# VHH binders against Uncharacterized protein MJ1408: the designs that were tried, part 38

Target 1, 350 residues: Uncharacterized protein MJ1408, of Methanocaldococcus jannaschii (q58803)
Amino acid sequence: MSREANPFKKMPTILMPDELMAKALRRGEKVANEMRQKELPWLLKARFVEEHKVRTIASVVADNLQKVIDKTPPVRKLPKFYQEMVEVLVGIDDFKKSMGAFKWASELVRKLGNEYARKIRKARTPQQAGKLRKEFVGRVKSILEQIHPEMAFVAVAREKLKDLPTFKDLPTVVIAGYPNVGKSTLLKKLTGADVEINSYPFTTKGINVGYIGEIQMVDTPGLLDRPLYERNDIELQAILALNYLANLILFIIDASEFCGYTIEEQINLLKEIKDLFKAPIVVAINKIDLVDEERVKEIEEKLKEVGIEEILKISADKDIGLDELKERLKKIAIKEFLKDKDAENKELEC
Below, E stands for the ipSAE of ESMFold2; O stands for the ipSAE of OpenDDE; V2 stands for 0.75 times the mean of E and O plus 0.25 times the DockQ between their complexes.

## First folded at step 23 (VHH; framework vhh_6qgx_2)

Design w11 (from q01 with A98T; at its last look DockQ between E and O 0.78; V2 from the best seeds 0.00; counts 0 for: pae E 3.4 > 2)
Fold by ESMFold2, look of step 23:
Structure w11 (fold): chain B 350 residues (1-350), chain A 125 residues (1-125)
Amino acid sequence: as target 1 above (350 residues)
Amino acid sequence: QVQLVESGGGLVQAGGSLRLSCAASGFTFDYYAMAWFRRAPGKEREFVAAITGSGGRTFYTDSVKGRFTISRDHAKNTVSLQMNSLRPEDTAVYYCATIADYWGLEYTPHEYDYWGQGTRVTVSA
């Protein structure tokens, strides 16, 4: 499944037991009123009316539950990004269990509808037919109440999942670094176009998406701009979902420290990201116009000591080094993207 | 902890009958489809039979249709496989498996969430 469309957008509104039952009863009464117009002997009319009421109620309930299943993508077929989002926001096992409950209830209601319709056709009095229909309705109410927790769970899940971000299936660079290191300025300079803001868990700022040709650039304010050890396990899982999107990490260092963080603090954040992400890392030393060459050299040496080999020297504000950076990002991101596609294809062949 | 425990395997003569049972615990039994798979010596696991969570639909591989019957008991949380008219080619380790029942049954073993340890069935001439 593609990452380019939110697979949960099509999920219907989830009705609670009382709401669904009320909808079914209203439709059943409408059908019953139509059937009462038929010219039939009173016993046959009673059977006919109650039978069609039962079949209508069963269909409305069963079809509503089945529609939720039909409009919800199977988790196992989702791109890994969305699988991780389901785990983080709602829990995959509980989501799967709840969808199983919908299927169970839908099939059981349909089975009971057929069973009661057959019993009603054999009723000896109108009172027997009405009693059987009332009994059927009671059974359906009981089934819906049994799955009420799962219906509520899916309703909550829908609200959490319906606005998840979408990403194009393109070579993707994720930008990281402390606030004020120049990430936003750099993104604007590299893309030259308006940046699309997307919602993402655990940040009210969202994420920014821009493009360099067919290279997708993702800036993550509030996600990769502070120490990761400060995150709880759930927040960290949401951040790690970016592993399934990123072909390359671009880490920005402010050589001047005007961002408010020392080079040591910035390198410590870099090391945390390096440990958590599988994608290769390119470091851009930004704001080189504000420091001398020896300071930049010292930063380069520190970066090499921690295992960074891809280092660019730039000033986003002064348009220094940006063409070289752009070319390097494209080359590496495309290479890593194609390697990931090759690995995917090998898994499908196996 | 999810647990599936098969029983009822053994040695039987060709043409005979055997009933396998699988006891399930640690999950909401009604919300899951149950299936039997088998693995003959030197072969891969293959689908044998399945039953939906509600019990309303059953499915069988072609070679066992008409001879095997799958059923489930919601009160006991068990699924059973009645195996009649057994043939030597039915000799295998039989496995009980389960999957959340929401997009139809899966015939591929890799899609199943939980598995039992298996029970051996040997059919002799």
Scores: ipSAE 0.311, ipTM 0.734, lowest interface PAE 3.4, mean pLDDT 86
Fold by OpenDDE, look of step 23:
Structure w11 (fold): chain B 350 residues (1-350), chain A 125 residues (1-125)
Amino acid sequence: as target 1 above (350 residues)
Amino acid sequence: QVQLVESGGGLVQAGGSLRLSCAASGFTFDYYAMAWFRRAPGKEREFVAAITGSGGRTFYTDSVKGRFTISRDHAKNTVSLQMNSLRPEDTAVYYCATIADYWGLEYTPHEYDYWGQGTRVTVSA
């Protein structure tokens, strides 16, 4: 499966039981009408018509359900990020169960179609053939009614999952920091303004995705820009899910504090993020053009005290230090990406 | 809580027959595929047989084809494995497993969602 797109985008619209049955019956009747034009003895004709009607109805229903299955990837085959999104948005167990219902119904309807077709071929009277058809239809309706809750669930799930952002299978850098520290500016400068905005169900602002060569840069406004205690449970889960996406965290500090947050507050947020993410962290001290060198040094020392090893000094606005930052990000992100991939492959082999 | 309870294991002579049963509870039985796995002494757990939720399709490992038959009872929420023409090589602990897989049945144990405790089958020469 091409890891290059939201795997749920291909999910078809889910027809509810009444809609699906109506569709199947219409097609069945169409085929029946065609068969009625054949010149056959009365009984043979009746059997022929009813058989083809049953087969058509079965096929339409079964194929429709199967199509949903075919276009829905198994959860276990999804990237971990998307697996977590399924869990957060709809629940993996319920999703799997519901899709299992589709499979069950599809196979059962197909089986019944074949069985009733055979019975109809052996019908002794046109009335018997008709009765068998009616019985078949009744059973199909019953099956669809049984899985109605699961159909409804998958329909809702589709709506939620189809809007997930598309990430490429590339080394990924996730940007973090308080609002107005210069994240967006930096992203634009690094990527040459090739930034795509994607919807994200957990934020109103969406996700910004850009590329630096083969490196994917992700800005998540509203998720990694405030302390954890300000987040709800769903947001926290979404944040945790980013662990499966991020090969590297780029944390931006505003040296000038014009963003409205003190250096101490910013460092506290950094600490929280450091604890939440497994990925290494690069800190960029931004807006160095607005402060003296002594202040920058002071900030750097404070960062070292909290265990930050990779510190760069930049001004996104003035294009200072960006080349160095870019090279460092590439180097670390690629390394971590390869490491993570190797680990994943090992897990799949076990 | 999901429970899978195997039964029917025992000692049998080569060429004999056994019928294993697994009672399932705690989930919507019909929407899940059921499978049998086995683990012989000193070997890894291996796939034996599987049946889809509807019972419409069955799968077997090559070594048991024609000898073993997997079936399920929807009314009783049970899956069975009829084992005929047993061989010493069939000696193993047999495990019942379930998977809510809608895409396909897997032959690797790690993909299955729940497992029973197993029942021992010993085939003497």
Scores: ipSAE 0.755, ipTM 0.920, lowest interface PAE 0.5, mean pLDDT 91
ESMFold2 (binder alone), look of step 23: mean pLDDT 83; pTM 0.855

Design w12 (from k05 with Y103F; at its last look DockQ between E and O 0.01; V2 from the best seeds 0.00; counts 0 for: pae E 17.2 > 2, placed apart)
Fold by OpenDDE, look of step 23:
Structure w12 (fold): chain B 350 residues (1-350), chain A 125 residues (1-125)
Amino acid sequence: as target 1 above (350 residues)
Amino acid sequence: QVQLVESGGGLVQAGGSLRLSCAASGFTFDYYAMAWFRRAPGKEREFVAAITGSGGRTFYTDSVKGRFTISRDHAKNTVSLQMNSLRPEDTAVYYCAAIADYFGLEYTPHEYDYWGQGTRVTVSA
């Protein structure tokens, strides 16, 4: 499955029981009318009409439900990020169960269609044929009513899941840091302003995605830009889900503190991010053009004290140190990406 | 609470028959495909048979085709495995499993959502 798009984007609109039944009955009646034009003996014609009506109704209902199944990826085959998103947004178990209801109903309706078609072919009177058709329709209605809650669930799930961002299966760098530290500026500078904005259910600001060659850069405004204690449970889960996306974390520090946060506050956030993410962290000390070298050194020392090994000095605004940063990001992200892929493959084989 | 409870296992002579049953509770039975797995001594758990939620389709491992029949009772929330012409190679602990898989039936154990505790089947030569 080309991991190049939101896997849920292709999910069709879910018709509720009444809508689906109405559609099926309309089509059935249309076919019946066509069959009524045939020159056949009375009983044969009646059987023929009712049989085709039943088959058509069954097909419309079953095919509609099957289409939902066909266009919905199995959760187990999704990238882990999307699996986690399903869990956070709708619940995996409930989602699977609900899709199971679609499968059950589709297969059952198809089976019943065939059974009743056979019975109708053997009907001794037109009245009997009609009665069998009515019975069939009644059963289909009952089946759809039974799965109505699951249909409603999947409809809601679709609405939530279709708006998930599209990530490419590439080495991915997630950018973190307080507001106004220069994340957006840096992203634009690194990617040549080819930034795509995607909706994200957990933030009103969306997600910014850019590319540096074969590296995917992701900025998540509103998620990784403030302390964890300020986040609700859903947001925390969303943050954790980024673990499955990130091969590398790029943490941006504003050396000037003009962002409104002290170096200490920024380092504290860094510590939290470091604890939350399994991916390695590269720290970019930004806005070095606004401070003296001594201050930058001081910040670097503080970062080393908290266990940061990869530290780069940059000015996104003045285009200082960006080439070095790019190269370092590529190197580490690719390495980590390959490592993660290998690990994933091993898990699938077990 | 989800429960799968197997029964019907025992000792049987080669060529004999057994009927295993699994009673399911705690989940919407109809929306789940049901399967039987088995684990022989010193071997890994292997797929035996499966049936879709509607009961419309069944699947068997090659070694049991023509001998074993899987069925389900929607009214009783049970799945059964009729085992005929049993062979010593069929000796194993048999497990009932459920999967809410809308894509297809799986042959690998790790994909199944619920498991029973198993029932032992011993076929003597």
Scores: ipSAE 0.748, ipTM 0.912, lowest interface PAE 0.5, mean pLDDT 92
Fold by ESMFold2, look of step 23:
Structure w12 (fold): chain B 350 residues (1-350), chain A 125 residues (1-125)
Amino acid sequence: as target 1 above (350 residues)
Amino acid sequence: QVQLVESGGGLVQAGGSLRLSCAASGFTFDYYAMAWFRRAPGKEREFVAAITGSGGRTFYTDSVKGRFTISRDHAKNTVSLQMNSLRPEDTAVYYCAAIADYFGLEYTPHEYDYWGQGTRVTVSA
């Protein structure tokens, strides 16, 4: 079913300069001990031992740095949701710069290893060979210390990014509305028992994901159920990242006002969400079994005044209007999803 | 550019068989329901058969049930209509159509988003 996983889960543990150097030196000494077992003339043995030590240290350092690059997704090729999350959590420019530093250091260490190995083969004494190896090690330590800030940055970035939620590449409906308007009941009725709770930055309640066939339903408790003026800048950025997932917004109004919010308060929240999202909005007027038809018509008129054209009248508790709602959500979400995919396919590949 | 191109039409004797094919391009084939419609001489366009985007459900007009089979090939982006036991009444121009709905089966031509130009089928006695 799911072809996508969190692209950052494959990132390896990031070693700091002293840790990586220690690993390289241990492997280098192991190789040196193996080479000392050879029966060779005294000077030739010294050259041979030090040359292989240098080549081993260079490979261990360069390969570990390159492995980080190879197992880190290129940010600009990621879906825009993940690009926005990288920007919010760590900063795209600094992340890209740090990957560049890893590549620079890996290439330089490998080049230096080759250069010093050639110098060691021409050493006139065992002491000269050992001195050249020590100089090489000092150069590698200096290179790693120069990129220490970038290594630390990538280590922190890895910890922040490895737990990002995985969303399927499916038509996606994001649910909004005040608490207690019936969102949870409706989500359960539309999707059945298959609702998953996933972690999401900036909310302690996580993010609820359910499915109507191939339609991904997303509910974000604590994010799309409060006025924008109550949110800090980081919470607002998390809300805006949902723009890159949503093909359709389902906004739920409690016609009875038993949720504790007036119709005017609910419509004000709707207007804020309408301004934030590119996706079209369907409004479900819920709990119609608790109010008369004249009240529902008043609410419908107010919704049309703010530009809402897709309005459904439902009762999640009484299973009224849910089949029609489900079909409307599927039709619109699939249409918007296919428009987005067709636009992506028309872009020139780079 | 979206294209639906029908092929496989022709002249066939009553009781014979014919296989129509529709090649799709320019859109995400797997997420569209596909259908065949036909227009007989002097008549309105009518629904023949449909298949869901998943390929799991098929639907047929009563006059072709048991004789026609719709199928789709997601690797080749094609939908096919196997027509067996053909009758002179099956003579028509056959059209391939697509609608952006995973589970939607529509009988009316006006609901479909994309259309081919048609392929002619003539069934002689």
Scores: ipSAE 0.000, ipTM 0.194, lowest interface PAE 17.2, mean pLDDT 84
ESMFold2 (binder alone), look of step 23: mean pLDDT 86; pTM 0.890

Design w13 (from k05 with A50G; at its last look DockQ between E and O 0.04; V2 from the best seeds 0.00; counts 0 for: pae O 6.4 > 2, placed apart)
Fold by OpenDDE, look of step 23:
Structure w13 (fold): chain B 350 residues (1-350), chain A 125 residues (1-125)
Amino acid sequence: as target 1 above (350 residues)
Amino acid sequence: QVQLVESGGGLVQAGGSLRLSCAASGFTFDYYAMAWFRRAPGKEREFVAGITGSGGRTFYTDSVKGRFTISRDHAKNTVSLQMNSLRPEDTAVYYCAAIADYYGLEYTPHEYDYWGQGTRVTVSA
């Protein structure tokens, strides 16, 4: 199954008005020079040269803008996670508006190219033909200048959006828990160390993505590892966006508290995560090898009191309980994935 | 074929009102700014009013400000000029013109791509 790449990676570099115009003029002049070599009567030759120059300039500009449009996915067709990312990073409305400007300019320049080409064909003098070409170029410059803010916006947007992580359309489990509770270790153990690190614009730490068969495992260091009150607004939005990615939350508790957080603190974080996410939660009590059975039972009881139904006991370090965890994650994640897909399809039909 | 057809001209008394209309066909109307020009006897063609392709901005010559209103209908491909408080000096042939520009327009007739045949407005004293 072809790893679905970040849909924004295909966006071309956005040329600013001066750059695009320079490119177009260069190509136009090249074509003009070729046409000047033709043996034609003076007036016919002049018309021919100017017409082809105009057509070439128009084509270069219009095609360049169109290419941006063609290579930029419509926001409405994106997975909800990416839609939300667009909103958080650049704003959907502004993005749409800006892309609309590209469309407008591309179509207009193409139309103008055709119109001026026709006028040039009817020019009575070489001077008139040249004048028409100059007028055309002036208008194209003006059009590009008019959409300059939108071009700049899309350029910035591209830079932000291209760095989004690539997720596969698979049942996805998002891992949460405080630092040092063993998330990374667990991810590596579950996935066989096939973990990919992807950049995430909201954290200095990359997102870790791994796979267990047909299930995608995602670790988001720096997002779901701290209380909400410690997060800024952008981070909060990013966290919320994970709702569109997560079919299941795997919350890791360190039974030993060697991570530096008490069981109570960890449970409080769990409660926050539970409130934020619509996805079901599986809790893995980790590092059971470091505590007695009584302590594990106590933790389990506390988790039940806060409404957690799926509790597994594991030691990532000692490879205890991992097979059971894998099976349970697969079962629940697949179920939830199918449910979510069905719901999405229903929404699209309405 | 590109066509601009003006209508609404006629004879009116000073202080009266007229509404000119221009129907556009044969080109992508939404990409074009539209303008009204007029030519009085013995005078050169002059800019009267203009509206951008987007319809977001309007422009007027000083002598008609507050009296004339230009508007456009994208659905009907029409541009209109409401002329109120008409004066004898407003007597002219009025022309509809189009320029391929969405955000701006020009005041000089030479820049415009398409022209109507004109409609005569006569204001009597």
Scores: ipSAE 0.019, ipTM 0.373, lowest interface PAE 6.4, mean pLDDT 90
Fold by ESMFold2, look of step 23:
Structure w13 (fold): chain B 350 residues (1-350), chain A 125 residues (1-125)
Amino acid sequence: as target 1 above (350 residues)
Amino acid sequence: QVQLVESGGGLVQAGGSLRLSCAASGFTFDYYAMAWFRRAPGKEREFVAGITGSGGRTFYTDSVKGRFTISRDHAKNTVSLQMNSLRPEDTAVYYCAAIADYYGLEYTPHEYDYWGQGTRVTVSA
């Protein structure tokens, strides 16, 4: 099921060792003060107070560590888009290792709490009971300091992952092309201008998500609008994560070249995107109202030489060809979406 | 470099005992749950026994309960499998595996992060 938008939004704030220990000690002292009000013989009171302090400290520490685990989705159960984003932004292996450290520490603190509580119940003097509690606290501090690097790692990971984009589980078209080729105008015309801006790594403009009925349209300002050689490996991996969302790529060419890029430059970008993505590509030759028919035909021939079979001729500004484009996008995106779903279901059945 | 090295396999008569050992290096041993899997001739790998990162919980497939005991030594970074009352059906290559412990122990091999090369156990009738 694709019910939850960003699976990492629920992650709690990650406390560092000193913060968590201070919280546990405050709660333990509060409980100790409550227990001191009991009317008991001095030795029995000392045992009772120290035992409850130990159990409270153990619970506060262990439960807080376990809560991080409980509120963090297992990476292996995430949609592949989010798995790739975890790899790119933090590293899956380091993330899994660090969460393993939380689990290890939580279980060990709970085990120690039980062991020291039993020892305290058998203390022969109030001084022995207090010494055992101090020893327990020292061991908890040591455990937290041992996992301090992993706690810091998860805190950073939380900050990077909590703002990941939200996508519905729908047939998805990703729009590409140089700046000013008419992508935003076309998106507004096709979807009715009701778009959501979502964060995405390596673009301050975010990505625009809009809809044509049950078709999810994703505009990629700052992502698929420049040559790959301008990208480092990490940026390229973030762009490649779109492969797990895109059922269809819509590439926009400005026939007039008024966008500032020649047809050759635009086709070179198209080739790079074609090599990046496994989804089929539809090319829309935009701004056909600004050029003659011979020029459009020349562009179409060049696209066929590159291996593009789905070519539409449009003018977003003049509402030319948009109905045909819309219907073609829906048909292909739904077909590819259903094909991908069938492949995923067969993998899960085994 | 991550390394899991099994040892202790060999040939033993039915009813006998063997102790397998797995030495771990190249990763933070305590943060990982450890498991033993086995592959009998002509069969797929199957879960045999597992132990949590802290060592607080152990798990066994039904066919080995009461006969096999898994343990870990955090000081030496080893996991061991004591196999008693061995049967010919226990004949297999035994593999040591590690998984980051926050998922809980897994019974399916493909979820495990690290694998040893295996040690052969042959139980003669």
Scores: ipSAE 0.309, ipTM 0.755, lowest interface PAE 3.6, mean pLDDT 87
ESMFold2 (binder alone), look of step 23: mean pLDDT 90; pTM 0.924

Design w14 (from k05 with H110E; at its last look DockQ between E and O 0.01; V2 from the best seeds 0.00; counts 0 for: pae E 25.2 > 2, placed apart)
Fold by ESMFold2, look of step 23:
Structure w14 (fold): chain B 350 residues (1-350), chain A 125 residues (1-125)
Amino acid sequence: as target 1 above (350 residues)
Amino acid sequence: QVQLVESGGGLVQAGGSLRLSCAASGFTFDYYAMAWFRRAPGKEREFVAAITGSGGRTFYTDSVKGRFTISRDHAKNTVSLQMNSLRPEDTAVYYCAAIADYYGLEYTPEEYDYWGQGTRVTVSA
């Protein structure tokens, strides 16, 4: 499996019991019609037709159910970002139970198909063969109805999960700060390319992804750009899932306050994000071209008071300090990415 | 009581002809497919020919095709096997057999419901 792809995009559409049974019955009748063309004695032809109808129905049903399992890796083996998304959007325990129900039903239908095929080979009349096939179909219908709730659950889960963003397995920098501090301008300048918008749960703005070589840059409009007290518990879980993505947080401060927020308000947001994330934080003081050096120094001292050690002074509009910022982001993000990879490898060896 | 009674067996020289008959009683003749099987000395029973209960299809093993003709007479409840161009290899006890239902014929002897006692056919060189 590539770590660069959303595992849920490959999930097939989930058929409900009636839909899957109808598909299987159509395929079974097609095979039966083909078998009726053979020159065979009357009873042998009836046995042959009904046997192959049963085997075809069993195969269509069991293979369809198994395909869902095969195209969905076990949740426990997914990157933690996707594990958290499954928990937030659908519930891991219910998802695992539903996949188990698909496996149980697939195996049982296959077993019954073999059993009824053997009985049909020994039928003494065509009517007996047909009765056995009808009994088999009834048993399959019953099995599918028994797992109907799990089939419906997986169908809803698929719709929620298939459009989750796909992130590359690269050192990742998540950008934070109030609106209008220059995040979008900075992202475009650092990446040199148009920003790709991806959907993300609980925000209609999505997330913006760009790249500096092998460094993945992520901007989160609507998520990390306002105070935490404005979030419900589910929104907070979606924000916290970014912990599993972020190797480094880049927090942007607007030195001019033209963004509409005071330095005090911006530092309060910084403190909240610092408490939410395990990743180290680099602060970029932006728009230094619009204020004097004394003001920038005052902001820098306030940042040191709250425990920020990595501070850069930039102007995205004037291309000031951006090369130094790129190199610092790369060094820290790569360091943290490799640290996380070592921890993951040690855990998997157990 | 179901009975199948074969007749018409005997000794015949190679190249000759013989007609076997099987009289059926104790079941509704038209509901049964009828077959002839044979058992050569030291061999297992093998399929020779069959005819459907209705619909008039006939089937033959390759070694008798073109030489043997199976037919049935619904008025007399009999099935017949006309055997032409007989060979010494056709020497066997010939059995008629019946299998229930209109839908199909069966080639394996274990699947047949009723059997006659057999009539012996000997073809001399």
Scores: ipSAE 0.000, ipTM 0.073, lowest interface PAE 25.2, mean pLDDT 83
Fold by OpenDDE, look of step 23:
Structure w14 (fold): chain B 350 residues (1-350), chain A 125 residues (1-125)
Amino acid sequence: as target 1 above (350 residues)
Amino acid sequence: QVQLVESGGGLVQAGGSLRLSCAASGFTFDYYAMAWFRRAPGKEREFVAAITGSGGRTFYTDSVKGRFTISRDHAKNTVSLQMNSLRPEDTAVYYCAAIADYYGLEYTPEEYDYWGQGTRVTVSA
């Protein structure tokens, strides 16, 4: 499955029981009216009309439900990031259960349609044929009513899941850091201002995606820009989900502290991010144009003390050190991407 | 393969109690209303009790009201019939049945989708 789009975008609108039944009945009646125009003996005509009505109703209902199934990817086949998103947003178990209800209902309605069609063909009177049709319709209504909660659930789930961002299956660098440290500026500079803004259910600011050649750069404003203790449980889960997306973390430090956060605070956030993510971290000391060399060195030493090995000095605003940063990001991200892919393939084979 | 397997039948004295059980497999149990029917010697099959798919509603024939209780276990895919204060007239083969209907109450026996083989209940005077 080409990992190039949100897999849930293809999900159709979920019709509720009354809507679906109304649609089916309308189509059934249309077909019935056409059949009534045939020149047949009275009983044969009655059978013919009712049979085709039943078959049409069954088909409309069953096919509609099946379409939802066909257009909804199995959770197990989704990239891990999207699996986690399903869990966070709607719950995987509930989602699976609900989709199972669709399958059950679709198959059952199809089966019943065939059964009642056969019975109608053998009806001894037009009244009996009509009665059988009514019974069939009643059962279909009952079935749809029974799965109504699951239908409602899937409808809500669709609304939540369809707005998930689309990521390409590329080496991915996730940007982290406090607000105003220069993340957005850096992203624009690195990507040539080719940044796409996508909706993200966990932030009002959206997610920013850009590309440096074959590298995907992701900025998640509102998620990785403040301490974990300030996040709610859902946000924390969303943050953890980024583990399945990130091949590399780019953490931005503002050397000038004009962002409103001290170096110590920024390093503390870095530590938290480091603990949360399995991906390696590259730290970019930004805004070096605003501080002296001694201060930059001091920051670098502090970063080394906390186990950071990859440190670059940059000024996004003044275009200093960006080429080196690009090359380093590409190198590490590609390496990690390949490693992760290999690991994933091994897991699938087991 | 769809299976309904009844158990718990036997010989009991008048005034005694039995608990029938029906184990369901091969279909999505939670979406089916379940029912108990019985057929006494020389009589037609008759409705005894039913329970909706959710278990939220139960229905009984008048002659067993207050004496019989139908229940279901979603975790085990079973439906049970607790029969208390049994009478000789309760002697019959009891059948478990399933119907893909939320209400399952107004259907003829012929409309039920699945049937068990039955379990015999004999109540002695």
Scores: ipSAE 0.006, ipTM 0.289, lowest interface PAE 10.7, mean pLDDT 88
ESMFold2 (binder alone), look of step 23: mean pLDDT 87; pTM 0.894

